# VH-VL binders against f1miw6: the designs that were tried, part 51

Target 1, 251 residues: f1miw6
Amino acid sequence: MPHFAKPLLRNIITRNLFNSIKKKQCLQYLQTLRTLQYDGFTTVYFGETDIPESLVTGEDFSDGYYMPTPTWCVVHAGGSQGWVPWKYRMFLRDELCIKQEDNLFFEFCDVVKKAYGKCAIVVKERRRQDATRPKEGKETEAQAHVPSVVNLTSVTCCPEVAKSYGHKLLTLPSPYNYLNPLDSAWSSLKWFIINNRKEFCLQSVDGVYSYQYILFSDLISKGIERINLSKWRTITTKVRRWENYYLGKLS
Key: E = the ipSAE of ESMFold2; O = the ipSAE of OpenDDE; V2 = 0.75 times the mean of E and O plus 0.25 times the DockQ between their complexes.

## First folded at step 17 (VH-VL; framework fv_acasunlimab_arm2)

Design m2 (at its last look DockQ between E and O 0.01; V2 from the best seeds 0.00; counts 0 for: pae O 9.8 > 2, placed apart)
Fold by ESMFold2, look of step 17:
Structure m2 (fold): chain C 251 residues (1-251), chain A 119 residues (1-119), chain B 110 residues (1-110)
Amino acid sequence: as target 1 above (251 residues)
Amino acid sequence: EVQLVESGGGLVQPGRSLRLSCTASGFTFSDYWMSWVRQAPGKGLEWVGYIWSGGSTYYAASVKGRFTISRDDSKSIAYLQMNSLKTEDTAVYYCARLSYPTDAYFDLWGQGTLVTVSS
Amino acid sequence: DIVMTQSPSSLSASVGDRVTITCQASQDIRYWLAWYQQKPGKAPKRLIYDASNLETGVPSRFSASGSGTDYTFTISSLQPEDIATYYCQQYDSLPYSGLTFGGGTKVEIK
């Protein structure tokens, strides 16, 4: 990179970025993405972010004796054409197993098909801790069938569901998070929350959860709206420069 | 100071070969993608092909299989090897740099060198 | 190959006139498009990149817009030094898309 891009390189490149195995995965990802784009697929980045309630309330736990706070999960999608015209979803993480939409990915695939036609749907790689180790004991009663799906924390993304709508599901390798423009969008949203939470702050006398949820949802909605098409183009241009850099360097 | 200089153009009979050179100066050549673009007399611009900083090459359909692009980063030179030349290959050939780094539009052009393919 | 259809192929206008050139891609190129100016006997000069961004030192009478498949280049008030041939050029899904130019638009003073 040139000298006027040096601060970005120093802040975002890690030791593991150039691991030979991960570099091969990155090159394969980029080649597949660009092939799909050339074949007329619209690129859509589908993902999630965690927003701890402490970020919204402004509570400070820096004394080292803090209690864990509940975390909200926001699910949305976007790309070079802005946010997908799809209502984002918001889940409380502790209730995720009960509240997870069983058809959410089906709905998403239908919406983007109608909006853009065939899409390359990009999701970040999820870390898997026990993919190769058996459990202590034999609790998996010969049902060790591992489905071939890509999982977000809040949503199961099935490649066959995407294929049934004419889409392709693509996984972005883990250490290359700066190739995901959603990460920059999520950072902008969190910045908006920090700077605007006082204007939405109501002092609850009884801690009524449903009232706080309504105000939180309004804050999130406004934060998402401020990430307009111009901002999305800035983000995707930066990501594209990194993509071209790695494609040119590795191929 | 920052420039590209093409050389090696001239008159060539159909079916013969010709090699063009593009000498770069004033920038770190190995960091850039390099491209060849041609313009037939009285006609528009036509992209010929490019070579990426990693050495991979890509070509327009009209020249694929006949032309080869290469680079020597130690000498800061890009090459265009043109084989099996046809009269429709007659053009001014430009060497061009794709924008630094990784933007994929032309930001530095050479003066061009004329290649005439005639019987 | 992505085909870029540029129109008109030529035009004549008076000094001070507004000039509009269009370019249509055979598929979505999002906003990865540049506009070039070429004067006779000279190498092409980039004026606009990423569909709408003006290159440093280019006069503000030049502008462009577009996304998807449809792109427009405008000279708000034609000057004598603007006599040239203008080209659009896509750089979408590299490396596979190649770098396709439009057919060019020759701009003359009448």
Scores: ipSAE 0.659, ipTM 0.827, lowest interface PAE 1.4, mean pLDDT 81
Fold by OpenDDE, look of step 17:
Structure m2 (fold): chain C 251 residues (1-251), chain A 119 residues (1-119), chain B 110 residues (1-110)
Amino acid sequence: as target 1 above (251 residues)
Amino acid sequence: EVQLVESGGGLVQPGRSLRLSCTASGFTFSDYWMSWVRQAPGKGLEWVGYIWSGGSTYYAASVKGRFTISRDDSKSIAYLQMNSLKTEDTAVYYCARLSYPTDAYFDLWGQGTLVTVSS
Amino acid sequence: DIVMTQSPSSLSASVGDRVTITCQASQDIRYWLAWYQQKPGKAPKRLIYDASNLETGVPSRFSASGSGTDYTFTISSLQPEDIATYYCQQYDSLPYSGLTFGGGTKVEIK
């Protein structure tokens, strides 16, 4: 069993980053989420995952030559009802030219409205890498700045857009990303890719040269399809248990 | 003025292809979904397909695999590529806008273009 | 695909009469229903959306109601300008099942 699959599936819960502030944010998130659920909002998780081509090809660059392989970003959404009935999007990260489709989030909001009605759309907090400098100063009252915009790699999520469709946009605090069932779904997808990539390989012989091609789009599609409703229910049930645990512990 | 104008209709033989165009004006085309609806002579309305702002397309079973909808937002044009045309495809083809941020209803229609498939 | 059964296919009534058209969906469409008016040689015009909401500028003699699978469109007092074919259209279906129209009701004046 190739050793490479283990790190991708490890939800490293870094226990130490439970800063009092992050705990409070988590509690607020959970309380808001529960309130919305009680108010009849359907919870949907909107997010992205990175799939390096090396994951698909199985090229073990163990010999220290990190050749940067192109990385694909998959954008999709899911919840207790499974994958949102929306076509997932794939973007190549290295292609500067992929114009952030400003309208993709509109499209998504419309789809979930049709499918589920009012939704609580949950997105992950983007780790601002740059906030390393602790500016020392003033304990200004952490008014829960509802970020005006949450930027994914390829998609801009705007609370106002969500609102226009009758939805609520929620941001999951970064230390608690494991409360997003998409993480488990993405792990499952990556696992599928690793284990089934050979089945999606085509060999072509042109004279003296043999070429191996991977049907990447088909592989991703099948991997996504494999995460059925039953699997989603299992994942979301687990998340719910954790949510309940934190609600009890932090209240 | 907000309007849609269809073009490209005409007489075509069975098995042939035809491309229809829908030119939009007076609104931000990229913000809207576009749809095609057809009406056979003396018959009711039939949804053909639509294209989302993000480019995803969906088709009626009757045309799936034969018809393709696309859009050029830079030109404010939606297209309907019709391949392997059949006599039953004879209809007035309407371009329609699907409004946002509202539901999937048609709020703007073109005048339609007639496609006749006849041997 | 969701099937919309519209009734009647045609009707003739007098000016001032109450006209009622029904649309039945093959499944619960959760109020995602619109009604269109199409006059001869013209594109359809939406009159009602979300089962019961009247479009702006549409006369109050037009109304609609319904829930689940059963929906009704009503003209309280038929006018000469109301001669048209009327269609219901469901938009409950998510991608893959498509949008579907009823068969239409031709309204004529006696």
Scores: ipSAE 0.007, ipTM 0.494, lowest interface PAE 9.8, mean pLDDT 84
ESMFold2 (binder alone), look of step 17: mean pLDDT 89; pTM 0.892

Design m3 (at its last look DockQ between E and O 0.01; V2 from the best seeds 0.00; counts 0 for: pae O 10.2 > 2, placed apart)
Fold by OpenDDE, look of step 17:
Structure m3 (fold): chain C 251 residues (1-251), chain A 119 residues (1-119), chain B 110 residues (1-110)
Amino acid sequence: as target 1 above (251 residues)
Amino acid sequence: EVQLVESGGGLVQPGRSLRLSCTASGFTFSSYWMSWVRQAPGKGLEWVGYIWSGGSTYYAASVKGRFTISRDDSKSIAYLQMNSLKTEDTAVYYCARLSYPTDAYFDLWGQGTLVTVSS
Amino acid sequence: DIVMTQSPSSLSASVGDRVTITCQASQDIRYYLAWYQQKPGKAPKRLIYDASNLETGVPSRFSASGSGTDYTFTISSLQPEDIATYYCQQYDSLPYSGLTFGGGTKVEIK
């Protein structure tokens, strides 16, 4: 009976130098975050999520015709204290006026100052679309370039603006986005939308056509409200466990 | 003129429901948090709850689960739906504007509407 | 919820007297405190915000101070028109903490 030796697929995980850099960035992020927390900064996560209208309408694109539906961007913030007491913003991705972005972050910084005092504001690193091939050039000392500006899709976050309010702006490295509790919150919101959209639908029947109207703003508002303090605490506790794990593993 | 006007108060039996309205004028209603504060006869001020400009609400423990605050920005009206009313809910109910996000103080008050819960 | 303990509950003083009211919070409220005046049969009016800032149009005889958990409201020279009940109010720990008032201080003239 020939013993078919299961070929051990040696996945040579080329320890991509990129992984080492990102790990270091993660460690630096976590250390900084912990230091700020110790110094009395309240951690708040500021971010956005995309909500395609198709998610709300439930249109089964089963027939392969991907009609691009308008996408809404929801901007909000939260942390261990729940949602920031700031009015979430909703924009059509295509109508995002650049001028409104700067004022929004100012407003946000002011609100969190009033609500929590000095804050560590955490934002996700924007995935730079892989432009061109890293030219092989010189090991210039990766001075942790604190990005002068972090651009969200809908909002520009400026460290100097944050600083002017007594806050610190932190960037979460892209491979570790799951350390942002907003991701879980957004998932919960999307889940709510999918499961409750029918309750926010109005039907109008005229002699020829049936129309379905979705109260989209109400749906989003209710979805956000459903993520209460208890849920936030659960989410942030989970994130904290992961943070501790990485601090232990990478230190 | 910047003002708030409450309506809908009256006499109601225990266990019944009542809806109060607060009509705002003279300011951009949608930009402000709105709140309800009540005052029992001869007693102090008690915060009831507030509603964010985005629609989120928070309530005092004494009314949580029984009272609901809502708003219609198109009409510049805030509402207080009171269910399962108790004798202890007897009070003058004030609608008040919060200056949030700048502050969470009551910078504008209505004249109040009396709600009496009595058998 | 943060508890605000206001004292005294009532006081009677003469015209021209200095009146002092105190408010103690159950925790540090970080200067997020206002003082209101409520005259009989009227809605409250905010006099002081952020622990010590006087509202526009409020007479200078009104003042307030404090930090942490302890706050004080003062009328330097009591006038007949100052007959009212005064309340402190905090808004610390929003959005998942309630706004709370002190128990009030009724100020009367002898």
Scores: ipSAE 0.005, ipTM 0.532, lowest interface PAE 10.2, mean pLDDT 83
Fold by ESMFold2, look of step 17:
Structure m3 (fold): chain C 251 residues (1-251), chain A 119 residues (1-119), chain B 110 residues (1-110)
Amino acid sequence: as target 1 above (251 residues)
Amino acid sequence: EVQLVESGGGLVQPGRSLRLSCTASGFTFSSYWMSWVRQAPGKGLEWVGYIWSGGSTYYAASVKGRFTISRDDSKSIAYLQMNSLKTEDTAVYYCARLSYPTDAYFDLWGQGTLVTVSS
Amino acid sequence: DIVMTQSPSSLSASVGDRVTITCQASQDIRYYLAWYQQKPGKAPKRLIYDASNLETGVPSRFSASGSGTDYTFTISSLQPEDIATYYCQQYDSLPYSGLTFGGGTKVEIK
């Protein structure tokens, strides 16, 4: 018996789990998803993850080279068929990540249409814009050390773009992170980075971001390849088990 | 000992009603989805319907509107109420447990109870 | 409704022969398919779940694979105790898909 399934099941059953409104949103999401699956839509989970520089370097203070902690954003998609046959994207969350990629979602929708036909494209619920954020990427630095800047990806998933390709765009409610298999894939990627990063960081000590990006993108590519179809099926089966649990309890 | 035992089968005339019972033992019944599956003599398996742990029920088109599945978690019993019986309903009826609530394949079966519908 | 087309409906083979049974779904069921063995006068017994996972205690001569709409079940070396009817069963897009079975394959020894 896997330990993951039993602790999560007991925590979900506890009387102090969820608000009535969030339970209804979860049930509505699951019913919509399963209706689309029954109607022949292929499920694809589209999303992003942040990989901070410290995860790659391991020791920023011991390294002594550089400390504006840029965060890399990786955009990809997958499901029970494995990774979508689409070239993932990698952005720096800095001033260079401000530019919105106008056609990225158009390209994605075209690729999955050709690969799978009509898709149910699942994305995580949008978070509130940080009302207290300064516009970090616009400001010239006036200090000897640079504070971290918060950048958001510019990838916008428009429902009408999905509809134009015959797809449906679904939003996963935020309290139910365990229903997103892409989050598990991202965790596996980050674990791969931690265990393999020395093979790429020991070759260069020049601190140039473009050079480090080249080595980093190869590390990311290998990490993604390691998450094969068998791993994807394990991840999606675990998510499906929680989906069936909620459907069984709530309907 | 983990088991399911069906009861209530027999000979019934067309148009009449019959209720089957499925008594469960050896596991936490309230956590599982339960299903009925039937097999006409000399024929293959046919799914009849299921009841989920929350009480929602779903049925095959051939029995929808005539059959009702229910459960009593305090007694660990699942029921199949069959109304407006037809000769085509003649079969061995199995009670089956679906896998522990995370997936929907049958991991425990009863021995079945024969229902014969003839005039 | 998802229709499961199972082939062949019956077969006869010698002890030691390799036996292959196929199921085809009317739509993509991903890999949510189980295989059952039913011996005469007995309730069905699950052998394989999630298309390829062998149930504990099932002999290793049984195996299965598949994805999408096409699934196969194999007995690598048929034994006398394998005389039975075999069924596939999908459990894809619940609750709407239901739990449909293939028509069955009766396996006999020559």
Scores: ipSAE 0.599, ipTM 0.813, lowest interface PAE 1.8, mean pLDDT 81
ESMFold2 (binder alone), look of step 17: mean pLDDT 89; pTM 0.890

Design m4 (at its last look DockQ between E and O 0.02; V2 from the best seeds 0.00; counts 0 for: pae O 8.5 > 2, placed apart)
Fold by OpenDDE, look of step 17:
Structure m4 (fold): chain C 251 residues (1-251), chain A 119 residues (1-119), chain B 110 residues (1-110)
Amino acid sequence: as target 1 above (251 residues)
Amino acid sequence: EVQLVESGGGLVQPGRSLRLSCTASGFTFSDYWMSWVRQAPGKGLEWVGYIWSGGSTYYAASVKGRFTISRDDSKSIAYLQMNSLKTEDTAVYYCARLTYPTDAYFDLWGQGTLVTVSS
Amino acid sequence: DIVMTQSPSSLSASVGDRVTITCQASQDIRYYLAWYQQKPGKAPKRLIYDASNLETGVPSRFSASGSGTDYTFTISSLQPEDIATYYCQQYDSLPYSGLTFGGGTKVEIK
C-alpha cells in the first residue's frame, strides 16, 4: 500500500526545460509578483486539481484493464494565510464541457476583494497541447503576449475581470509550477484521500450483496480543511525560498 | 509607533445610540482587518464583530442587527455604531487589529473605552 | 457558534510552579487557536498562535499544545509578572461562525 503515495508527492523538477525564454518569463513573473507585493497586493493562488475516483476507491487496476473512472476537478484558492474564504467548487470533468460557470471567476474576484482588498491572482500557464506543429519561418519578436484569457478546465480567468475588481492576474510559467503552493496543497489533499478513504466508507448489506459507499464530498471537504494555516505558511515559506533563489540567480 | 486609540465611550441610557471610534497609526490601515472586542466588568472577553479590508462585516449574535462596524481608510479610523443599547452592553470596548491578511488573531489592541448603559 | 470551554476559571500557585490551563472546543478547530495574556487594567496580549507557536519576544516558559478539540497552555515556572487572566481564542469557521474566546483563567500567586 505505501508504494502508491510516492508518485503523487513527487514534484518532478524537470531541469531540462530551462530554455532562455522560460527563464526570462520566470524572472519577469517573479519581479512583477514582488512589485505587486510591495504595492500592497495580496498574493492568492487560484487553481484546480484532478481527483480520479480510483484514487478514492483504491481500485488497483494493475491487471492492464484501464477502466476510465470518473475524474473530479476541484477548484480552490490559497495563499500565505491559508485557503481563501471562498467555497471550493467540485466538477465532474465529463460534465465540465457543458456547464462553464461563466460567473465563477467573477464570484471569486469579488470574494477576495472583500476579504483582502487588491490581489495578485496567480494562475498556472496551461500547456497548449496544439503547438506541436513547428511552423518554420519568421522569428517574429515574441512580444510576451499576456494571454487575454487563461482557461482552466472549469473556469475562465480573465485579466480584465480581475482588473475590474482592482486585482492583477499573473500567469506562472509552466516549467515553474512548483512555485505554486497549491501544488503542495493538492498533494497533501491527495495523500489525505489515500490514507483516510476507509474512514469515509459505508457498508450496506442487502440480502446476499454487500455494498461499499464512499462519502466522497465529505472526504474532500475534510481533506481540504486539514490544510491549516501552519501548513500553508510552511508551504509558502518554501516557495518564497525558491523565488528568492531564482531572483538571485536569474537577475 | 504602531497603535490603536479608542474614543467615544461614556454613559448612555438604554435604548440610545453611541458611536465609538478607533484611530489607527503607524501602519497601513487599509491592509488590515479590524475588530471590536468587549469586556464586561469583571467578565471575560467577547468578540463583537470585525470588518474585512474590502468592507465585509461579521457580527456576534448578541449584537447582530444593533451594531454596525465601518471604516474610513482615508482617515485610518474604524467605527462601531451601537444602536438600541442594553444594560448588558456595558463593557470596555477594545479595538483590535486582526492578523493580516486572513488569519483571525488579534495582534494589536487599543487601551479600550468604557461604555456604561444605565438608567 | 463554536463554544470554548476553558478550565480552570481561576488558580493560585507559587512562584516557580508549573501552571496548566486547558481549552476544549465544541468541535474540531484544526489548530486555529491563540492564547492571550491580559494583565489587570491592560489590553490583552497575544502569546501563542496556531495552537503552539510562540509570539516573538514571549518568554520560553510559555508553551502550548493541542489538536482537534483539546488544547493546553503551560507556564513551566510561574513568575510574579505572570499574574494575569489568560484566554484562548478560536477562529475555525470563518467567515461563518465568527470568533470565540474561552471564559478565561485568572492566575494568582500564593
Scores: ipSAE 0.014, ipTM 0.518, lowest interface PAE 8.5, mean pLDDT 84
Fold by ESMFold2, look of step 17:
Structure m4 (fold): chain C 251 residues (1-251), chain A 119 residues (1-119), chain B 110 residues (1-110)
Amino acid sequence: as target 1 above (251 residues)
Amino acid sequence: EVQLVESGGGLVQPGRSLRLSCTASGFTFSDYWMSWVRQAPGKGLEWVGYIWSGGSTYYAASVKGRFTISRDDSKSIAYLQMNSLKTEDTAVYYCARLTYPTDAYFDLWGQGTLVTVSS
Amino acid sequence: DIVMTQSPSSLSASVGDRVTITCQASQDIRYYLAWYQQKPGKAPKRLIYDASNLETGVPSRFSASGSGTDYTFTISSLQPEDIATYYCQQYDSLPYSGLTFGGGTKVEIK
């Protein structure tokens, strides 16, 4: 009697159930999104990406036990109309960040209301594996005195704030990354940085400000500008084809 | 090789029923969304309805409740069941295939079958 | 249903002329629009998809653009074989929007 085969079959059955639940969530998301689009809501994808400083400098990978590089968080939004006419934000990931920017999402909702009217604001669902992140807890003794690369900042997207502007906040299910055109935009930005970075700039080394900060901001700005309306349409068209595919197969 | 052929058109009286067939060949029929489009004599194109690969159907307001689209993937046939026919339903009826991987523009058309509804 | 208003309903032009056809949607269709050519007695043929993308094998004198509610189709230099009726067709908010056509534009040679 091979008793070990029973646990293996349970593993397969558990994974099939999880996939079925996520497929149902995807179908519900797509149906809700299309209903909102038909009702005149403009779709806007709001999110963030992390850019480690090593991506800009070209430094090789360092072990987590040697010297991690600082990581910057870029927050922006876009859709089939291109980037939202809202100034993107940059935050330094730091262990000392204990406060989220509640006002930032409020400002964002106001800007997109003025630009597009009522919006379906789509944000990416955080993966289940990140559910162990402490929401509230005792102080972790910040005396550790070690630099680390962590996601300590996040824009809080409050559904009630969105609703107060006539918007609807939607959550994109995590295993369906190809349904988020912002992921493609972030990938394009990162490859622009990699392909256009050079060694440390020598044009203005003796300035009062850090040359790394000046070059980094310029690279981000130019990378965002490189993703123009035509590229946004290409990206959103690919996403729409995936959306139609799943709507057709799942319903 | 790749084609759609409509059949079943003809003359019918108002209030009666008629079923059109669309026979597909040369492609994997079950992968595609299918649609019916009609054109009254001397008039423009009017979308009638479509059926998704999963079997869900959607209809124009002018025919909703009277027309039913179905498909038989084993035979590679799409059907249009037309009930409670009106004189304004007189048209050439086209079967059309939507583009795969799906977007909803038409990349293959049949030659059409004429339906005439008159007393 | 989304209403597609196509203009003009007919036009006459000389060989070599630039021809422009417009479609206006009753709501934002986010560039999900195709253009078709239909010759007398024939089924329609798709020329352009996603508002501006030319189908393979379609002559480069055909082009289109637009976004939101306003879309334009252009023949840069009309040829005798371009005599046809042209249609726009939207495919936005599926399944709710349907697949609505414009009224058509008959193009004739003067």
Scores: ipSAE 0.460, ipTM 0.764, lowest interface PAE 3.0, mean pLDDT 80
ESMFold2 (binder alone), look of step 17: mean pLDDT 88; pTM 0.841

